# VH-VL binders against q0atu2, part 9

Target 1, 119 residues: q0atu2
Amino acid sequence: MLDKKARIRTSREYRNVFEKGKRLSGRFLIIYYVENALDNNRFGFITNKKIGMAVIRNRIKRQLRAIVREYQGQVKNKHDIVLVARAGIGKSSFEGMEKDYIAIMKKAGLFARNANKID

## First folded at step 1 (VH-VL)

Design d1e (framework fv_dusigitumab)
Fold by OpenDDE, second read of step 2:
Structure d1e (fold): chain C 119 residues (1-119), chain A 124 residues (1-124), chain B 111 residues (1-111)
Amino acid sequence: as target 1 above (119 residues)
Amino acid sequence: QVQLVQSGAEVKKPGASVKVSCKASGYTFTSYDINWVRQATGQGLEWMGWMNPNSGNTGYAQKFQGRVTMTRNTSISTAYMELSSLRSEDTAVYYCARETYYDFWSGYEPMDVWGQGTTVTVSS
Amino acid sequence: QSVLTQPPSVSAAPGQKVTISCSGSSSNIGNNYVSWYQQLPGTAPKLLIYDNNKRPSGIPDRFSGSKSGTSATLGITGLQTGDEADYYCGTWDSSLSAGYVFGGGTKLTVL
């Protein structure tokens, strides 16, 4: 699990990211990202009913959290990043999600220059 | 004020296509899905599909797959629903309805704003 | 024929309480939030209840919703003549490619 301090938790925090952040769309994910005034990154996760039942949505969230956790140390600091799951993500494999995450984060320039574990 | 305004009534022949528009105002168009729901005279509500104005992604009811196309023009905050190969059974009032796309509001995902409806009549 | 089952009609006198049931399955009501819509004659549907039991702004507390298992219930207390309308339950159904489904609708008559 992500550290509590690494989580976007409030509606206000989410709104801030959506309103002030940049958006980039991948195949299975949309990311919204904005610089924060903290010494750490914070991540948020959004699903919707179109993905499927609540159990499926929760599974997707768990998978996305796992992906974010895996690459957390490779992400540039001082960012709030919200991951929005697209409708097709429910049919994607974990590896597919991971690849999409990596691709979209690269496009956003959010990985550190010396980042490892990035294919 | 938040509102959805739909295009006027349509009369079509069987086999033709109809394209209904739904113009949004009073809110950020790309922040909400647009659902389409129809209702035949004296009948219940029938969901047709959803369209996300931001991504253009869609989901159609199985019954209409291959026959319905939902699109949008973000520059004018307008959603479109096109139904092809029309048949008499397609005669109905067609509604667009706004719905939250994301579930970041504690499960808030209702169709909270509806258009006034568009009557589509299919007859020989 | 509708995926969700509602009684076709209910009736009561002004001031009374009525309930409208909505029966579904695990793939819809069982695992998703239920909404209720009110449709006055000749008008577009209006959101009445969302997230099983929440009221949008402007909806009086005479309207209530509940959910248990694969069934949902709409309650209306202090019935008014203006409540005469069709009421529909709705929810998402994962078995239909994550499609939305409505009940068949219930006609409420105020006696």
Scores: ipSAE 0.025, ipTM 0.688, lowest interface PAE 4.8, mean pLDDT 89
Fold by ESMFold2-Fast, scan of step 1:
Structure d1e (fold): chain C 119 residues (1-119), chain A 124 residues (1-124), chain B 111 residues (1-111)
Amino acid sequence: as target 1 above (119 residues)
Amino acid sequence: QVQLVQSGAEVKKPGASVKVSCKASGYTFTSYDINWVRQATGQGLEWMGWMNPNSGNTGYAQKFQGRVTMTRNTSISTAYMELSSLRSEDTAVYYCARETYYDFWSGYEPMDVWGQGTTVTVSS
Amino acid sequence: QSVLTQPPSVSAAPGQKVTISCSGSSSNIGNNYVSWYQQLPGTAPKLLIYDNNKRPSGIPDRFSGSKSGTSATLGITGLQTGDEADYYCGTWDSSLSAGYVFGGGTKLTVL
């Protein structure tokens, strides 16, 4: 689970990322990201109704949180990042979502040098 | 002034295709989805699909899948809807409409700005 | 046939009030926000109500919306002849492949 200080919680904070941030699209995900003035990264998640029914949206949101948590140590510090799930994500596997996340974060230049991947 | 301006009326033969344009002005074109809705004479509104001008992503109503394509040209702030394999039942007024993001949590916002409509007549 | 059910017509006298119902299911109205659109003869539809009960700028408070369970209602008070139009409810239907649905429309006549 992400620490409470690592979560974007308010509509105002989400709006700031959308208005001031950069955007990058992957196959299943769009990220919006901006540098913050804090000592940590913060993440937000949007799984809108274009994905499908609430059961599907809630599953996707849980899986995205798990992926972000797994890779949080590789993300360059001091960023607010919002993940927006695209309509097609409902048909993706967990591995497919994970690969898309890694690809877009690398393209955005948000992943630090590859950390130890062999434990 | 926010507005959507559509291309002029079309008359087509059965089996042909038609491509309707929708030019946006007065706002950032890539920030709002465009929906396409049609209305046959004396009938109700029928949703055809949505298109995201930033990503090019689309979602089509099941009835039109395989016959409709929705695209855009961001350099001229114009959305397009092409319907192929036309039949007489496709005779209708076709509208483009902008979807707002006032509540980004819902993902499906109201269609707040509409084009004037394009009449497409399919006749033998 | 429409997934959302509206009465085909309603009528009332000037100055009266009228309500137009819109009935659906859990996959559409039950889980999603409802909008209402007004279509005057020969014109494009105009957004009248969104998010169940909110009015866009320029829409008078004579128009109101509500939602309960799987049904929504459009209310119009102080009826005027200029209100003669077709009214459509609309919402997302999660049971389709990401599809928006409209009601069949209600023709309002002010007599």
Scores: ipSAE 0.012, ipTM 0.575, lowest interface PAE 8.7, mean pLDDT 84

Design d1f (framework fv_dusigitumab)
Fold by ESMFold2-Fast, scan of step 1:
Structure d1f (fold): chain C 119 residues (1-119), chain A 121 residues (1-121), chain B 111 residues (1-111)
Amino acid sequence: as target 1 above (119 residues)
Amino acid sequence: QVQLVQSGAEVKKPGASVKVSCKASGYTFTSYDINWVRQATGQGLEWMGWMNPNSGNTGYAQKFQGRVTMTRNTSISTAYMELSSLRSEDTAVYYCAREGDSYYEYGMDVWGQGTTVTVSS
Amino acid sequence: QSVLTQPPSVSAAPGQKVTISCSGSSSNIGNNYVSWYQQLPGTAPKLLIYDNNKRPSGIPDRFSGSKSGTSATLGITGLQTGDEADYYCGTWDSSLSAGYVFGGGTKLTVL
């Protein structure tokens, strides 16, 4: 589980990211992101009903939190980032979600270092 | 300008297939899901399915399972809906619609103009 | 058959207000956000309300939405003749895989 200070907790905070942030889409994920005035990053997670039944949505949400936590040290500081799961994510493997997350974060310029660069 | 432009009217015989196109412009095509909705003359709106243009993944309403196929061509930002084994009851206006984004779930915020499909002998 | 129930018609005079109800169940309206769509004769539907009570850009505030339990309501104040249209509620149904459902529609007549 992510530290509570690293989580977007209120609907007001989610609205700030959606209204002021940039949007970028991957295969299974969309991210919305904006710089914050804090000394840390915060993450939010949205899984809507077209993904599947509650058990699937809750599984996806837990897996996304685990992925974010694993890579949190590579994310540029001072950002609020919301991950929105796309409908197809329910059929993805954990590895597929992880690869999509890495790709979209690199594309957004949000990784402090290039985690998967090949020379 | 964000818009969806659909192909023109079709007249088909029973048992034929029809393929309706929906060309997107003014936004990143792969970033938004496309829904297909039809409306028979004098009737209400009937949801047929959704398609993710990035992945190609789809979900179809039970009534159309086995007869409908939703695809896309990302190089020309165009979505397609093909309905096979047509019956007279399939006579309707067919719409494509983009699903907008929200931290919750957003409605279908941009609609094509509709494509009239007539199935007759 | 429609799983969301709307009255088939409603009418009022210019300047008056109307409400249009949409009744469902716990698997749809009870667990999900509701959208409302306006369809003028011969045109494609237009999104009026999303996420129960929010308006897209360009929709005047005389259109409002609300939800309580398994029912949703569209409110229209200051009725204009240009509001004559069919109105549909819509939501996802949690009991159906990938299933979006519409109400049967309500024809609004401005007399």
Scores: ipSAE 0.006, ipTM 0.589, lowest interface PAE 9.9, mean pLDDT 84

Design d1g (framework fv_dusigitumab)
Fold by ESMFold2-Fast, scan of step 1:
Order: sequence, then C-alpha cells, then structure tokens
Structure d1g (fold): chain C 119 residues (1-119), chain A 122 residues (1-122), chain B 111 residues (1-111)
Amino acid sequence: as target 1 above (119 residues)
Amino acid sequence: QVQLVQSGAEVKKPGASVKVSCKASGYTFTSYDINWVRQATGQGLEWMGWMNPNSGNTGYAQKFQGRVTMTRNTSISTAYMELSSLRSEDTAVYYCARGTEVYEDTYTFDYWGQGTTVTVSS
Amino acid sequence: QSVLTQPPSVSAAPGQKVTISCSGSSSNIGNNYVSWYQQLPGTAPKLLIYDNNKRPSGIPDRFSGSKSGTSATLGITGLQTGDEADYYCGTWDSSLSAGYVFGGGTKLTVL
C-alpha cells in the first residue's frame, strides 16, 4: 500500500493540484499534476458514483493504488498527482487500467529513467 | 481566546467593489487558513474561497473566480476579502472562518467572525 | 440547488430525538470527513460536529454524528428550546470545479 508520505492528505493539497496543475485525459483516467516542494511524490485518488456501486468503486480504488505503487519508482520526483477515474473504468480490466496509467504518465513526461540515469 | 472580528456594514451601488476585513487574535495567525463564506437573506451558506496567511496562496470557488481577491497583512493579523463588480444578488452577510486540517481529507471551520452585512442597491 | 441535500425542516417536542440527513456523492461525503454547523437566529454559524462524529469542547454529548457511504446524519437527543436553529452539513468536494460545499440547511423547530 502507499506510505502515508506518498498520499495527498488534505483538501487544501487536492485544491492546489486542481488549481495550479496540468490536466491530461486517458481512456479510463484523468490525471492532474503539479511539481511540489517536497522530497517525494504524492498521489490522490477520486472515484465518483458514476463508476458504479460501492463494491466496484472500492475495487477500482484498490487496483489503482496497486498500479501506482508498482510504478512509483519510475515517476519523476517532486510531483503531486491526482488520479480521477472516469465513468467507463468499471468495465475495464486491471491490465486495461495499468496500460492507461502508463500511457498517460509517459505522455505527461512524468516517467523517469532509473535513479542511475536521473542523478 | 480565539476571536475573528470583522469590519462594519457596507452599502454599495451596483458596479462598485467592497473590501471586508477580518482581524484574528488568540492564536498564531499564519498557522490556519482563513475562509470566506456568504449568506444571502433567508438562504444557505455559500463558500467563496480560502487564503493561506503564511504563503499568501488562495483558492476561489468557480462562481467568484475573477471577481474576488483574498489577501492578508500578517503584521496586524488581518485577512481581507474584496469583491468587485457588485450586483444586487451579492447582498448578503459575509463571514470569515478559520479553516483547520486534520488527517486524511478533512476540512472544518472551527471559529467564525460575527459577519459583515453588505447591501448592494441602487 | 445545493450540492449536499438536507430536508428543509424538522420538528419535535422538548425531550424528544430528531435526526437530520445530509446526502452527497463520492467526490464529497464519500471521500471526505463531514462537519455540522449550528446557526442560531441572528448569529454566525458555530461548529457542532467535525470528522464525522467528533464534538468540540463545550458541545454536549446529546449531539452526535455518523456517516455511511455518501450520506451523513446529525442526531440530537433530549431536545431543548435553545436548539431551535438552522443546521448545515459541510465537507470538501474533491471534484474539478468545487471546493468546500454546504448542505441547503435544515430548520429545527422545537414545539
């Protein structure tokens, strides 16, 4: 699971990402992202009622956290990133969500090389 | 004791601007957000925006974007809210409120000013 | 209309119990903590409940809060005439165009 330090924690921090951040839409996901003044990346997750019932929304949120955790080491440091699930995500497979996440992050220029090539 | 004391009532003509003040005491001014909330006669509460007195950063409700400006003067622990291009529908009581953040995604207003009545009429 | 839905009014006799509902969506109540505010006639609102179910110092235990899914409830037991007021729920809305949102308010009349 994501460490507490890697989570966007407060409503003010979500506001900052939405107001000052850039937006990029994928097939199942929208990301909002902005550079932060911290030593680490932080992630937020939003799943709205249009996705489906609570059991589906909870599954989606759990799967998105797992995907983000797996690729955490490839994300350029010092960013706050909010993932917003689109209504159609409930019909996606885990692999479909993962591919969409990777595609969006690459398009946003947020995927970095390993630590040996970015220092 | 924590207190937020607001400036007095204002009467303005359509098209004018109004600037309301909110003086904080009894706590470290820069440690808590100041929010502005308005209430038209007989209507509910409407959030307008937040201002971080440490950084000066602000966030405004979409409805007020472009018409509202929230500032502060840290030397006198005072927050300001200026609303421009006033219309009759802006007639309301305007409140400042201290915003607190707790773990996770909570946000609450634990102390409120007494309110400032702004009347916009021709 | 308000983003959070409350009944416009509720009433009961002194000593009785009332509940006030507040309904939202996953972007607000479903994803964030809920607060409740009491506004006595002619006064500024006062914080009554925060973090779904916690009371500030000085708020009696006859006031309680709860949250389930995208809905929150304020409970008041042992009603007193001094409880006549408007009650508002409020929370952050994490959606793309909103910040803090309030319910439309519920007028409590103690008969």
Scores: ipSAE 0.000, ipTM 0.556, lowest interface PAE 13.8, mean pLDDT 84

Design d1h (framework fv_dusigitumab)
Fold by ESMFold2-Fast, scan of step 1:
Structure d1h (fold): chain C 119 residues (1-119), chain A 122 residues (1-122), chain B 111 residues (1-111)
Amino acid sequence: as target 1 above (119 residues)
Amino acid sequence: QVQLVQSGAEVKKPGASVKVSCKASGYTFTSYDINWVRQATGQGLEWMGWMNPNSGNTGYAQKFQGRVTMTRNTSISTAYMELSSLRSEDTAVYYCARDEWEGYSDLGFDPWGQGTTVTVSS
Amino acid sequence: QSVLTQPPSVSAAPGQKVTISCSGSSSNIGNNYVSWYQQLPGTAPKLLIYDNNKRPSGIPDRFSGSKSGTSATLGITGLQTGDEADYYCGTWDSSLSAGYVFGGGTKLTVL
């Protein structure tokens, strides 16, 4: 689970990332990201109804939070990052989501080249 | 009117590089990814890669990795695709196409550029 | 050569109906929305169907799409001579190494 301090919580905060941030598209994920004025990173997660029923969307959100948490130490400090799940993500594997996340974060310049899972 | 306009036909020798341009108009250039697709004479469509004009980030098909570079100039709403180490089998029409984004859906490619014919002499 | 399988050709007379199939796997059609593209001779492709079964503005309702499992179909009713073209299905492949994939194309001949 991510600490509350590391989560984007309000519609206003999400809107700021969408309006001022950069966008990068992956296979299963789109990220929007912008530098913040805080001492930590914050993450937001969006899943729409096209992915599937609430059970599937909630599974995806939990898996994405787990992935983000596992690689949290690799992310450059002081960013707000919103992960938006694409329609195809509902049938993907955990491994597929994880690979896509690593690839897009590296391309965004937010992640170390040789990212590995942390304990 | 939303449109993509590509540069004119090119004739190149084997081993040369070609750089095709794609100028966007009628929409916010940085809001949609640009895809590049080619079609060899009498053949089907082959996807080459995508480029995010906001970030500059790219994803290339494995076949073209190491030979293709996709870039943009946001001040003139123009995307570029450069293919190096040209071979006769690279003779094709090259298209740019906008990757539509509405909410979270994959909406396909619309619009397409008119195409740029690249001929590589043997 | 192509990742998605389409019949190479199909033909019918004006006013008839045709269907064009597109077969893939769980990582592409099975996991993602399918688009269809029409390419008239000497022109760029044009988006005909997106999200499996939706039409962009300006596409007549004679064109329809559907998807079941790892296969998709394009239907054309009331066939017209102006429908002679190559038709391509396309979709994202959910494996990290693939990207966007097209079918091999189907040449529609109106007799």
Scores: ipSAE 0.008, ipTM 0.562, lowest interface PAE 12.4, mean pLDDT 83

Design d1i (framework fv_dusigitumab)
Fold by ESMFold2-Fast, scan of step 1:
Structure d1i (fold): chain C 119 residues (1-119), chain A 121 residues (1-121), chain B 111 residues (1-111)
Amino acid sequence: as target 1 above (119 residues)
Amino acid sequence: QVQLVQSGAEVKKPGASVKVSCKASGYTFTSYDINWVRQATGQGLEWMGWMNPNSGNTGYAQKFQGRVTMTRNTSISTAYMELSSLRSEDTAVYYCATDSYEFGEDYFDYWGQGTTVTVSS
Amino acid sequence: QSVLTQPPSVSAAPGQKVTISCSGSSSNIGNNYVSWYQQLPGTAPKLLIYDNNKRPSGIPDRFSGSKSGTSATLGITGLQTGDEADYYCGTWDSSLSAGYVFGGGTKLTVL
């Protein structure tokens, strides 16, 4: 699980990332990201009604949290990052979501140099 | 700061179509879904559907399937709701509203002022 | 027809407290967060409570929300004449055709 301090928790904080942040789209994910004034990273997750029933939305959100947790140590410090699930993500494999996340984070320049995948 | 400004009142005949606009300002238009909600005189709120302004994807309440179309023009930050085959029962105030992003926080935080549509025989 | 059941009206005197109930099912209130909206006469609805029990900035703590099982409650203490309005609960319905549902509304009269 992500630590409490590593989570974006309020609507105001999400809005700040959306309004001031940069946006990058992948196949199944969109990220919005902005540098913060903290000494740590925070993550938010958006799995909206367009994905389907709450059971499906909760499964996708859980899988995205697991992916973020696995690669948390590779992310450059001082960022607020929101992951938005795109329509169609429910048909993706876990591996497909993971690959998309890695590709987006690398393209955004958010992965630290010389970082390796955590097990 | 955040504002949703809707088009003016409309009077239509049964069988006609109406297209209501909702112009957004004070935030990134493509970042928030736009929902449409109506309210007949003296009646409750009724959700009609949502539209994602970035993708154009929509989801409509089953009651309005086949009669409603929700679109947008991103260059002018404007959302549209078109309702066809109008009946007297469609006489209502129509609202646009933004929803939040977080799962479990899907609620309508900003609302337009409403557009009165009257369907008269 | 509303999917969520609210009493059509409630009334109390200034300074008193009232509660407004909202009853649903496992596919809506039982599975999702509940919001409450206040609609003053002649105006658009305004978000009053979100995530079952949270207040947007500017909403006084006289307003509170709670949820238990498939029911939600809006509480108003220290009632004022300016609280006369229609109050609506709302939530997502997690059935096959996921959509937003509102309660039928409750008219609050401050006597």
Scores: ipSAE 0.006, ipTM 0.568, lowest interface PAE 11.9, mean pLDDT 84

Design d1j (framework fv_dusigitumab)
Fold by OpenDDE, second read of step 2:
Structure d1j (fold): chain C 119 residues (1-119), chain A 122 residues (1-122), chain B 111 residues (1-111)
Amino acid sequence: as target 1 above (119 residues)
Amino acid sequence: QVQLVQSGAEVKKPGASVKVSCKASGYTFTSYDINWVRQATGQGLEWMGWMNPNSGNTGYAQKFQGRVTMTRNTSISTAYMELSSLRSEDTAVYYCARGPDEYLWGDYFDYWGQGTTVTVSS
Amino acid sequence: QSVLTQPPSVSAAPGQKVTISCSGSSSNIGNNYVSWYQQLPGTAPKLLIYDNNKRPSGIPDRFSGSKSGTSATLGITGLQTGDEADYYCGTWDSSLSAGYVFGGGTKLTVL
């Protein structure tokens, strides 16, 4: 799991990202991102109820957390980033999900220049 | 101001169905889930399910699967909960409650209807 | 019988502090955020605490919430007669039969 300090935890924090942040849509993910006043990044995860049963949503959430954890050290600091799972993500492989994450994060310009695990 | 106004008390026979309405006002109806919670007399709160007014998507508690149907009419900002095959154990006050949208994190209900008493008796 | 366990009742004199516990498991309180609801006699529940420890607008700071592990606690300081009510904890349960779950409720009596 992500460190607690690296997690968006409150509804207020989520709302702040949604209201003030930028939005980018990928194939399986939508990301909302905004600069924060911290020295670290915080990540939030939302799995829509329409994705499926709770077990599916939880699985997807775990997978997304794993992906974010894998690449978190390569993301530019001082950002709050919320990942919203799209309806089709339930049919995606882990690799497909990871690929989509990388693609959308690159498009957002959120990876550091010295990132070495992106390709 | 946010308000949820529910329909009046109902008296039903066992085996019948009841449909309770919940009219929302003071906010964008399609932006928040509507949840239903019931409470038998002298008992605790029991969550029944959620309904997203925008998509119409629903999720029901396992206990009510097959017996409960949650719908909405967006034109009049009204949510409905229908419970079929009523039994005496279904006698309770039924509440609608606003929850966060499925795109918004939150495990709470911030506004509640006044409740609808449903009595099931032979 | 409730998924979340609360003491059935608590009591204290005006001006005193009371705490109400809420015990769950990893699938609910452990992984999700706890809310607290106040239900005055004959009324609908009212949101008292959300996100473990946040107060909605209009809720006085003498109400507080905390969470640790699989348990949550509601604190009420400066107890008033008007605080006499039933209090429920609630949270999302991520188990196979996922849904929102409530505690059994705690009746607070002001002596």
Scores: ipSAE 0.019, ipTM 0.664, lowest interface PAE 6.5, mean pLDDT 89
Fold by ESMFold2-Fast, scan of step 1:
Structure d1j (fold): chain C 119 residues (1-119), chain A 122 residues (1-122), chain B 111 residues (1-111)
Amino acid sequence: as target 1 above (119 residues)
Amino acid sequence: QVQLVQSGAEVKKPGASVKVSCKASGYTFTSYDINWVRQATGQGLEWMGWMNPNSGNTGYAQKFQGRVTMTRNTSISTAYMELSSLRSEDTAVYYCARGPDEYLWGDYFDYWGQGTTVTVSS
Amino acid sequence: QSVLTQPPSVSAAPGQKVTISCSGSSSNIGNNYVSWYQQLPGTAPKLLIYDNNKRPSGIPDRFSGSKSGTSATLGITGLQTGDEADYYCGTWDSSLSAGYVFGGGTKLTVL
């Protein structure tokens, strides 16, 4: 479960990430990310009506939160990160969403331990 | 330089189908949704649906469900909108419009085609 | 089907300012960002404002947007004859199962 402090909650906070952040697209996910002035990471989740009915959107949101929670220790500290689900995510498996998340986060250089070279 | 270039004007009889094309250039075609919007003479804008060129997934306004089909050909960066069982009230200018990636949550169309006039008359 | 409400027309003299309102509900404007489109006679619509109050590159700052609750406003200052156009607000409507909704349009006449 993500703590309330680890969630982006206001439209103004979401807008800051979109306005000032970088963007990377994966197969099922888009991330927007920016460094914050806090002691922790914060995550936002957007499941647009293009994905499908509320039941599907709510399932996707729960699954994305579970994935983020599982990998939160790998994420570089002090970032606001918004995950936007693409329309096709509704047909993906949990494993497919997880793989896409990991790939995007690595590509963004946001997985501190997993992004480093083997010395 | 982003451009959406649409096919030319069409004149159709009631009951026929029309297929309008929208050729994209100046950006990665598969990264942005294409929306279709129509406008009857002297009237307002009416949204018809969206198409994701990467997945091929679509969403149609309920008014057009069963009559509209939105597709694409990624090899030539072209989107298509086909409207069947045409009626005189389908006489309108049809536009394609690009959504940025933020269209999954974004609420705007940043680039528009020039429009295709479709006239349905007996 | 939900439709956003705009005044059908507005007019003012060159150099003056106008505001165009757009009223909706919690399922559309209340839940989503608002965009504004300018349509000059005989042309395709052009994005004028997005995300309630942002301007695309090339749009002068005399055009502004705002949103409060379930209503949005487009402001135009320093009116020019080239501003004569139809103006449309637009947003996603959560009640329409992935639908986008436009306002009815406002015809701006610069007298």
Scores: ipSAE 0.006, ipTM 0.559, lowest interface PAE 11.5, mean pLDDT 84

Design d1k (framework fv_dusigitumab)
Fold by ESMFold2-Fast, scan of step 1:
Structure d1k (fold): chain C 119 residues (1-119), chain A 122 residues (1-122), chain B 111 residues (1-111)
Amino acid sequence: as target 1 above (119 residues)
Amino acid sequence: QVQLVQSGAEVKKPGASVKVSCKASGYTFTSYDINWVRQATGQGLEWMGWMNPNSGNTGYAQKFQGRVTMTRNTSISTAYMELSSLRSEDTAVYYCARVEDIYTGEYYFDYWGQGTTVTVSS
Amino acid sequence: QSVLTQPPSVSAAPGQKVTISCSGSSSNIGNNYVSWYQQLPGTAPKLLIYDNNKRPSGIPDRFSGSKSGTSATLGITGLQTGDEADYYCGTWDSSLSAGYVFGGGTKLTVL
């Protein structure tokens, strides 16, 4: 699970990332990202009702947090990053979400080149 | 402050199309979904669909699928709802409405346009 | 017909309290947060309550909301003549292709 200081929690903080940040779309995910004035990264997760029922949305949120935690050491420091799940994500496998996350983070220039699981 | 201003009343013949506009101001247009809701004379509120102004993606209520098109022009912060093959039962007030909290996944309409009366004469 | 069920009308005298019910199912109210909207005659609806029980800025505390299971309730205390309006509940419904649904509306008359 991500540390509390690594999470974006307020609506105002989310709005800041959306309004001032850069946007990049993957197959199942959209990321918005902006440099912050902190000494660490913060992540936000959005699963809106267009994806499906609460059970599906909550599962997706848990899986995305697990993926982000797994790769947090590969992310360039001092960024606020919001992951927005696209409508089709509910039918994706865990591995499918993980691959999409790696691809979009590399494309955004937020990952070290060739970032992968250590295992 | 936040405002949604809609186009004026329309009178149409059966079989025609109508296109209603909704001009947003006072906020970042592309950050909030725009929904369309109608209300026939003496009836309740009926949801028609949503449009994401950033992506252009839409979702329509099944009843309107194939007859409604929701679009936007981001350069003028304006959303549009076009309804085709008009019938007398489409006589209603049409509202645009903003979703305030798209970021946290909750869905409710915080600001509404003033409404556009569409009368289908027969 | 409306997916959410509300009484068609309620009435009370100035200063009194009323409650307006909204009944749904597991696919809508049971799974999602409920909002309430006030529509004064000849005007657009206005948000009164969101996330079951929260008030937007500018809405008096005499308006309250609650939710239990598949039903929600709007409470109005200290009734004023200016409260005479139609009241609608609304929520997301996952069974209707993830669309938004409204109650049929309740006309509040302040006698």
Scores: ipSAE 0.011, ipTM 0.558, lowest interface PAE 9.4, mean pLDDT 85

